# Designs tried in a protein design chat: miniprotein binders against q9h3h3. Part 27

Target 1, 235 residues: q9h3h3
Amino acid sequence: EDGFTAEHLAAEAMAADMDPWLVFDARTTPATELDAWLAKYPPSQVTRYGDPGSPNSEPVGWIAVYGQGYSPNSGDVQGLQAAWEALQTSGRPITPGTLRQLAITHHVLSGKWLMHLAPGFKLDHAWAGIARAVVEGQLQVAKVSPRAKEGGRQVICVYTDDFTDRLGVLEADSAIRAAGIKCLLTYKPDVYTYLGIYRANRWHLCPTLYESRFQLGGSARGSRVLDRANNVELT

## First folded at step 19 (miniprotein)

Design yI5
Fold by ESMFold2, fold request of step 22:
Structure yI5 (fold): chain B 235 residues (1-235), chain A 85 residues (1-85)
Amino acid sequence: as target 1 above (235 residues)
Amino acid sequence: SEYMIRWKIMMLLRFADLLLERAEELKKEGSDPEEAKELLKFVQYLLRMAIELAEKLGNEDLLKRAQELIDRAQKLLEKLRELES
């Protein structure tokens, strides 16, 4: 069930990737236009398939904001996938270190912080904060899923360009928290997606590399980031 | 690139097959027909994307595989609709 659920979500994400996107591109659009765009396309109102009464009449896979410095780079995915196949036939052990080294060798280093929120004001407010952080240069690129079904949770993805750069990953977490977001965040390197490795895979690999929790009470408040691979707090 | 297009088609077919298998299990168990029907509608959505990409590549083998899965999904969907009657 857990493995099926992960692959079902991956299928939905792939279909969404291939459908049209609604994009605010700071590289070509003045920042002063952002608030109007956010008001026109709140993620709680944009529908996945263009339902009557929604702002969109056609399918929308993602709502996205590209920062001024965003430079898309997937790396050497073909070389990565070829090396992965060769490694599997070699009889060598498959470990998280193996995946990390493949990602480094082939420059497939991007990853993303993920947060899940129910539709409504809280989702739209969180997305607006993230979108502003991207346009202001604290984050590189983010996307949010549209509304697909009644009561279903939606996801905000905030990308970073190098999952091995822990400082950069922590800076992205800090920027997310500065936008007022207090929910659980999980971080997943894109290498796992390109290799088709999801939860309950046969190698028992965990695609979630980092987890971030925000402390709400007590005398010390702030983000607590755990390295899931080593069970070590980074903050 | 043609490599990335082919990879996308293969992933779409893999997901479609997985979801179709789940829908068949739900029918066999006598479970909620709405869940199985929603899975099958999504399977057909994935496969239409795969067909479009396979046509761009001119890959008849991938087209045939996608069409076989669409036909299987449609037959199951029709059976589920009949059982509701």
Scores: ipSAE 0.784, ipTM 0.925, lowest interface PAE 0.6, mean pLDDT 89
Fold by OpenDDE base, fold request of step 22:
Structure yI5 (fold): chain B 235 residues (1-235), chain A 85 residues (1-85)
Amino acid sequence: as target 1 above (235 residues)
Amino acid sequence: SEYMIRWKIMMLLRFADLLLERAEELKKEGSDPEEAKELLKFVQYLLRMAIELAEKLGNEDLLKRAQELIDRAQKLLEKLRELES
């Protein structure tokens, strides 16, 4: 993906974040209602702009599920952004380590596993598995993009509280695999999004920290996780 | 927070400007007018969000900038439609 494509996708994600969400909140809604909610709002049929005949008549940015332990805390994003601006003006070298320290200092530590799937039964089934894992407490929060263009892929995002906690990141990968997901997963910290750092950026920063590939019969975790920054397998 | 609203507006405007430039390039290259039109519709969508936030913030300068960009996008859309007629 070229720099333009990355920025375009970031713009789409930002617009989606600002539009209304369809949310199942397990903190306030009984788990027994999840199946009915999934049937009402299958991701492959929910449309981004509320097309005629879709389950939604109004624009929907994301379909999301919140687990019992979910707490929306993004940390000090303002302080992070100010520090980032100061760093850019300083002329000091910018490394992945620098961004990691900024994230830690300002407590902007959330990250997400990403999977891209074509619209259809496989996507809806994958989402149902993830949603169940969230409601059952194996995962904290997840979201999926609605259908936008015909033939376009949809993305499922599964969040973790701390991208610096390797065990937590790996546990989420294991839970995703246990839910029956076999596709490629990439892990991205939210700090890169908050700072507007995308693929092919001028600082040569890679916003993808981890890559997970499904492995049949290999590890107890059912996947191989690669640290992209260090080019080292963690599993 | 007021800061976060301002940040969002600025990001929306940056994205809108970038995508608008890309739409202009597509037109110059003689690419499919439909691709450029779709991009411009999305630009207008971003700018409407920016306008809404700018109104909420009461920032006239950001509102004006968003309006200028949306007008530019609309003019480009009109030109693309004329080429198809």
Scores: ipSAE 0.736, ipTM 0.915, lowest interface PAE 0.6, mean pLDDT 91
Fold by ESMFold2, last read:
Structure yI5 (fold): chain B 235 residues (1-235), chain A 85 residues (1-85)
Amino acid sequence: as target 1 above (235 residues)
Amino acid sequence: SEYMIRWKIMMLLRFADLLLERAEELKKEGSDPEEAKELLKFVQYLLRMAIELAEKLGNEDLLKRAQELIDRAQKLLEKLRELES
């Protein structure tokens, strides 16, 4: 196919992180401007590298919305990475439990719910719902990838501040579902990204911690959430 | 922080090296030159980011490593273009 691998995808994500972002920052921008901004920059039309005819003329890595309460805190990433290198040379076993403990020790606790949608109305509508939830305070920060040249699926990321706080993770899931989103959601702690641990890694670690599936006939929350690491249903 | 900038450069160089090796493999196999060319353009994109960060740090060793990789990528890209036209 297009030759994507986990490492290639990670490289693209890193390049996107470092390119300019299109940001609606509710801390400095009135909420009444959100709908116009969403109409100007639909994620299905914003292109990664500024293709002719797109709303952007220069590269865009991410389209993002910051909520009123957004207060970034990445934790002790340097200490985390140093401890990780020491662990690898120590001969001690590397397990999901040791990764969790490293993240806790160094306060690198953020994570994100991810959803994948094809370009088009469904993507733009889902993003608009998420963006409104962020501006209204039900979510704190979200981003969506721009359209790639091939027009493959795009990703919406909805951040939470502590992957070990199951109630907080579940509250974010509920807010996403309340925005009308019914697709599969997967949750990845940011610690894996800072350590360069991707799918098909040498330690056989799974970076996906939780899955959320919309439940037909559902509960008040409308989803079933599974803890992949422990094979335990949270809902 | 300076540590985080250095880490980003190292990751960019690692990814660039991996993708460059893949592009060299594709050329050796006689595979579709468009795939290899696309990888090389992205490799150069990563390396321009790495060069910018290395200049910001004033780290001549990392800058030299990035420049060597971008030169390898450009040379391979030109060879692929010669084979097509």
Scores: ipSAE 0.788, ipTM 0.927, lowest interface PAE 0.6, mean pLDDT 89
Fold by ESMFold2, look of step 19:
Structure yI5 (fold): chain B 235 residues (1-235), chain A 85 residues (1-85)
Amino acid sequence: as target 1 above (235 residues)
Amino acid sequence: SEYMIRWKIMMLLRFADLLLERAEELKKEGSDPEEAKELLKFVQYLLRMAIELAEKLGNEDLLKRAQELIDRAQKLLEKLRELES
């Protein structure tokens, strides 16, 4: 549909990935320092390129919190990319099932819940709740974009280590909701990013695997989770 | 690894080329030059990253491609600044 907008957002994300990050690493930093760090670097005030008056003087790509159990595992990305090239020339159909199988075969299993919020107190409050959940061990790792332009929406990403593990994905959703977050969440496996597959791609693949909507009278976690591929509720 | 560095350069060049084409399109349409200028500033940012990685890798072909795109972006930016008169 709007391939340019998806590619533009992907370019911004890649540039952010490659710039310096502001990281609270619970593996090396006492949990008692978290609140001070959050107050120093609220995502509504940290600027992407180090604007005057911001807490950062240099570019910041992401603000991130690593939990005690965070163990980086990107998998066999090189093998994944090679197999993807071979698949494209093979004449076999390219489907969500094909992508899932490639990800499993090459152990590129991470994914993330995404939420978009406007800059301000609500964003900073949501981020603080997520960051605490990570440090307390309810979530593994999260990041939030800095402010790139006045009034523009920012994104919080909450990672899980295996998008095929539905229970783990649902547990992460529950932990996000327990932090008081009520907005729409969408879940995207990282395999799509490593293959350069964005919304409006030529294969008409949808990178969103799950949606989570907060509802009145939901479970103790307070959400309704939909599997986009099967159009079935998981909660 | 060298493979991952090369992959990053190629993706940066792909994005830069796409955004540059859009900026050229905006100028051709007579659209607001500020939008095109902002795109070109971001294109230059991507290309500086690509140049740094290409120099680190020692890959002269990728460096040359990045330089060609940054020259193209610079010429378009200068043309847009002339329209401000």
Scores: ipSAE 0.759, ipTM 0.923, lowest interface PAE 0.6, mean pLDDT 88
Fold by OpenDDE base, last read:
Structure yI5 (fold): chain B 235 residues (1-235), chain A 85 residues (1-85)
Amino acid sequence: as target 1 above (235 residues)
Amino acid sequence: SEYMIRWKIMMLLRFADLLLERAEELKKEGSDPEEAKELLKFVQYLLRMAIELAEKLGNEDLLKRAQELIDRAQKLLEKLRELES
């Protein structure tokens, strides 16, 4: 995708983040209610803008599930942004290592596995699997985009607390695979979003750190994970 | 925080401006008016969000900028509708 497409998608994601969310919070809601909630708000039927006949009458940015151990912490985003602006002004080279260090320094370490699926039963089934994994404590937090334009894919995001913790990233991949997800996964740190770094950026920074491909019978985890920065398989 | 609200507004305005420019380009290229209209509707959506946040901050400058972009988007939308009639 070109730079415009990347920024357009980023704009859509930002708007979605700012709109109301449909949330199942396992910290306050019994796990036994998850199935009813999933049935009430299937992602394939929930519409982005609250279309007539949808389960929602108002705009919904995301459908989300919070695990029992979920604690929202975005770190020092303001400090990160200030440091990023200073770095750009300095004219010093900007590398993936630079961004990693900025993220660590300011504790902006969240990242997510992403999967794109067409609307329908397969999406709803995948989401249900992920939601269960979150409620059962195998994953911490996940969200799925509601149905938007006709023919458009929906995205499921599964978060990890620290994109620099390779083991944690891999564990989340394993949990996703255990939930029955077989599609391609990409992992993106949130720091790139906070800094407005998208695909085809002037610094040639790739916001995707990892790719996971499903593999039958190969590994215990059921996937092969590629470190894109180093072009090395981690599994 | 006030800073984060300001940041969000600035990002919304940036995206709105970018998408508005794209819609103008689509019109000039003679592309399907529907694509441009869809972009403009989304631009208006972003700008409404920006206005709400700017009002929350009491920032008149950001409100003014958002309003200018809305007006530009509306004018373009009207022109596109005229071309279809």
Scores: ipSAE 0.728, ipTM 0.913, lowest interface PAE 0.6, mean pLDDT 91

Design yI5
Fold by ESMFold2, fold request of step 22:
Structure yI5 (fold): chain B 235 residues (1-235), chain A 85 residues (1-85)
Amino acid sequence: as target 1 above (235 residues)
Amino acid sequence: SEYMIRWKIMMLLRFADLLLERAEELKKEGSDPEEAKELLKFVQYLLRMAIELAEKLGNEDLLKRAQELIDRAQKLLEKLRELES
């Protein structure tokens, strides 16, 4: 993925962040209403800009589900960004360890598992499974992009609160797989987004920290999870 | 809150500048004008968001930067329409 493509996708994500969201919030909405909501707003039919015939009449940036335990905390983003600017002017080398330490020091620890699926029944089925896992408490927060272009893939994001908590990240992977999802998952800490660091960046940093691959047939295990930073398998 | 709004404006301007530069390259190369026009429409979308935030923040420097970029995008879009005639 070249640098222009990565930044173009990041721009689309930021615009989506800033447009209205369709949210099922389990903290205020009974779980018994989830199935009706999912049927009304399938991600394959909700359109990014409110096309005629879609369930939404205005732009939708994201479709999201908040679990009962969802407690948003971005950490010390201002301090993180100030320290980052100071490091860039210091002449010190910028490494993956540098980013990890900044995130820990400033408590900007959230991250997300990502999966990319073509529009259609498989996307809607995967999203419904994830949404149920969030409402039932196995996951805390997830979102899915609406349909934008006929040929474009859509993304489901499943958040965790601490990328350094490997057990928590692995438990989220397990909950995703229990929902029947077999595609490649990649995990990205939010610190990279807050610092504007995408693939093909000038520091050669890799924003993908973990990779999860489902193994067909096999089961003593459903996933193989690789730590890309240390080149070790966590499972 | 105000810090995060300023950061969002800065990122929107960074993206808009990158996408504008790409659209200018596409015009220079004589590539399909529809790709450049679609890119410029998205640039205008990003910059309208940046302008709204800059107005709410009361930051006149960021507002001026966003307006200069949206004017540049509009001029390029008009040039691409003329080439199709």
Scores: ipSAE 0.783, ipTM 0.924, lowest interface PAE 0.6, mean pLDDT 89
Fold by OpenDDE base, look of step 19:
Structure yI5 (fold): chain B 235 residues (1-235), chain A 85 residues (1-85)
Amino acid sequence: as target 1 above (235 residues)
Amino acid sequence: SEYMIRWKIMMLLRFADLLLERAEELKKEGSDPEEAKELLKFVQYLLRMAIELAEKLGNEDLLKRAQELIDRAQKLLEKLRELES
């Protein structure tokens, strides 16, 4: 993807973040209602702009599930952004290590596993598995994009609290695999989003830190996770 | 926070400006006008969000900038429609 495409996708994601969400909150809603909610709002049928005949009449940015232990905390995003601006002005080299340190310093540590799936039964089934894992406490929070265009892929995001905690990242991968997901997963820290760092950026920073590939009968975790920054397998 | 709202507005305006420029390029290149029109509709969508946030902040400068971009997008959209008629 070129720089323009990356920024376009970022703009779409930002707009989606600002539109209303369909949320199942396990903190306030009984787990027994999850199946009915999933049936009411299958992500393959929920439309981005509330098309006629869709379950939603109004625009929906995301469909999300919050687990019992979910606590939204973005850290000091303002401080992070200020430090980033200062760093750019300084002319100092910018590396993945630099961003990691900025993230740690300002406690902007959230990240997410991403999977892209075509609309349909497989997507809805995958989402249902993830949603159950969240409600059961194996995962903390997840969201899925609604249907935006014909033939367009939808994305499921599964969040972790700390992208610097390799164990936590790997545990989330394991939980996703246990939920029956077998597709390619990529892990991206949110710090890159908050700093406007996308694919093909001028600093040559790669927003993807980890890649997970499903492995049948292999590791106890059912996947091989690659640290892309160091080109090292973690499993 | 007020800061985060401002940041969001600025990002929306940045994206809108970038996408608007792309739409203009598509037009100049003689590309399919439908692609440019869809892009412009999305630009207008972003800018409406920016306006709503700017109104919430009471920031007249940001409102003005957003309105200028909307006007540019609208003019370009009208030109594209005229080319199809």
Scores: ipSAE 0.733, ipTM 0.912, lowest interface PAE 0.6, mean pLDDT 91
Fold by OpenDDE base, last read:
Structure yI5 (fold): chain B 235 residues (1-235), chain A 85 residues (1-85)
Amino acid sequence: as target 1 above (235 residues)
Amino acid sequence: SEYMIRWKIMMLLRFADLLLERAEELKKEGSDPEEAKELLKFVQYLLRMAIELAEKLGNEDLLKRAQELIDRAQKLLEKLRELES
C-alpha cells in the first residue's frame, strides 16, 4: 500500500471511530446473551451506513465486544502529541525506539492485532470466536468493521493493553489462534495512529510492530511471530 | 475533552484536504471520474463530522475552514458530473 492508501484507510478508521458503535459489554450484559447478539448483528450483514435491509438502519462505525477486565484508558495523548511536535522541530533523529519511549512516558501503550477477511460466513465465524474469547476473559476487547463496499474486506482488531509487553502481545496471538484464526495477523501500536504516522511516512517508521503467520504442526501457539523492528522471530 | 474534540476536528480537516487534493489530481490526470466522485463523497462525510464537532465546540474558525473545504469538494463534484453529461 502506498502512502495515500494508508492515509485514506486511516481516515476511514477515524470516521468509523466517531460514528455509533454496536457494543456487547460483558461487564453489564450476561455472557448467555452473546450468541443472540452475534446472530442479530453478524458483521458480514451490518452495513457501514445503515443500508436498507441491513440489521442496522443507522451508520455503524464498529461492532465491538468488551470483556470483564476492559478499562478504557488512552493515556496522556495530549502530552504525547506535544512531545512529538517538539521532537520534530528539534531535528533530532526519530526512530522506533524514540516513539516507544514517547509512548511509555505518556502511557499511550495500547496496540492491536489486525486481521483482514472477506465478508461472509468465515468472517462471521471468526468474529464469533474472537467475541467468545473476549467474553471468556482470554482477550480484553475486540472490534470488527461493518460491511462497507462490495468485495471489500472487513478488519477485526484485537487489542492489548501494552505493546511493549511482548508476553502480553504473544498471549493475545495465542488466544486468536486458539479461536481458529489462521490468516496473517499484524500488530500495530495505537501511538502511531495518535501521531498520524501511517505506512510510507517521511520518517520511514513502520507502524507494524509484529507479524504472526499461522504454522501447521508448529508450537502450541500455532503461529510464528516476527518482530518487524528487529527482524527476529519471537516464537 | 475540548482538546480531544479540537484534535479530532483538525485530523478530519487534514484528511479531507488530502483526499480532496487526490480527487483533484485524478481529475487532472483524466482518470475514471467515479473514483474521484467516491473520494469527494467521503470528503463531504468527514467534513460534516468536522462541522458537527466545531459547532459543539463553538469554534467559528474551524467551522469556517470545514465549510470552505465542503464548498470546494462540491464544486469539484459538480465539475466531474458535468464532464460525464
Scores: ipSAE 0.731, ipTM 0.914, lowest interface PAE 0.6, mean pLDDT 91
Fold by ESMFold2, fold request of step 22:
Structure yI5 (fold): chain B 235 residues (1-235), chain A 85 residues (1-85)
Amino acid sequence: as target 1 above (235 residues)
Amino acid sequence: SEYMIRWKIMMLLRFADLLLERAEELKKEGSDPEEAKELLKFVQYLLRMAIELAEKLGNEDLLKRAQELIDRAQKLLEKLRELES
């Protein structure tokens, strides 16, 4: 069941959010310490629950890097959720446009590029590239899931401040590609998470706003970014 | 804020209830008990988080609701363990 699987993954993500995180904070930690930190906590070896032999003895929900400009602001989540309840009882259509307007009105604007990779060298290499991009200022905030179960995929999330700022979202995509990332990226506004809207939801809303595919071709080496709502290419 | 803590508790309880229902279905279907046991262990993990937050908030109704769910999960887990031992 697509709906149950989406809810189960959301539950795992929420539990991870609430457990301790391993954080490299560029606002308080010299950049010269990054390589040692990355070697100490490779995402393929940090375990979700502190398995014997792993670098961590306690649960770890996420491994994260915060850039120099990181300034957390979730916005007016309470007002957003109240307005969402009112919208549902109003009888008016629930569309991507009404979700966008709710997010704007309540300043719940953050979103993230997501990529999924199997545990191993490729994951650790990709994470290291993203972490360096954050510390060097090309990206603002990123996190990666620890290893949870044998054979499971892990996720890297790269956050942006404002999903309505297409320039900023595309700049983050470009910085991710410049770090050597070639896999599929999907972009999801955080508003969907705060409203409990996942894949296979009853409103048939699509939480994925953009897809980014690495360009294949000799002279073009960036990405193609597709707006999923309008089925238009942005690049 | 107190609102965000309450929201987290409500989401944890919603997820726990959904996963517990699934574990009960797996047991009824006669499926491999290991899958149901894994779900129940995770349900208990979510509910321990919910209990901790409910205690921090001082909300006795939410605490009672979380405790009822964790008791249901424990009883089902014990039944599944008896099937294997």
Scores: ipSAE 0.780, ipTM 0.924, lowest interface PAE 0.6, mean pLDDT 89
Fold by ESMFold2, last read:
Structure yI5 (fold): chain B 235 residues (1-235), chain A 85 residues (1-85)
Amino acid sequence: as target 1 above (235 residues)
Amino acid sequence: SEYMIRWKIMMLLRFADLLLERAEELKKEGSDPEEAKELLKFVQYLLRMAIELAEKLGNEDLLKRAQELIDRAQKLLEKLRELES
């Protein structure tokens, strides 16, 4: 998709966060109702602003599924943001290690695998597989953007609770792949989002921590997961 | 919590300003006016959110900043509509 920047996408994500969400909450809704809910609210048909003819009449920021074991904990986001402001005033250098230390200190450890798909059957099928994995307990929480512009790519986010727990991050990648998803996955810790740090930021920080590629052919099959901060393969 | 509301307003204003500048560039490049118009509608959406939060917080300065940006966006929208006439 041409014409969009990282800042534009970040602005859209922030506006979406602040608008109402469509949520299937497995903690309060029987799993047998999931298929009907998915059929009613396919991400290729739910519109961002409630277009005529869509299943929603009002704006929808995100379509989300919460697993049975989902226990939300954003950590000390206010303390994180205050410490970040103080650090910027201090004149001390800002590095990826700085961001990691801030996240650990303030217990803002969540992060997410991201995938970008064109609207249509492939997106709806991928989302349905992810949503089932969440309700069945292989994943904890996921969300997908609604349709905002014809032909524009949409994003599925699959959350993990601790970006420093490499085993947990790899387990989520494996569950995503088991749902039949073969596209590129990138992993972004939430600390970057809460501090407003996106690609092309003034500190030249790279918000992508891990990258997952699905391999077919050769002598190996499965995911290849790279730790981009340390340039090492985790798989 | 008031700190978080203020932070949200500042981020909304930052995004709105950057996207408004982008819409000005699209107009100068002679790009399709529809792209710039859609971008400006989104800018106004962000600014309406900022106005709502600024009113809730009682912050007159941030409210004025958001109102100035929304007026700028509206004027550019009107100019783009005239180009199609």
Scores: ipSAE 0.697, ipTM 0.907, lowest interface PAE 0.7, mean pLDDT 87

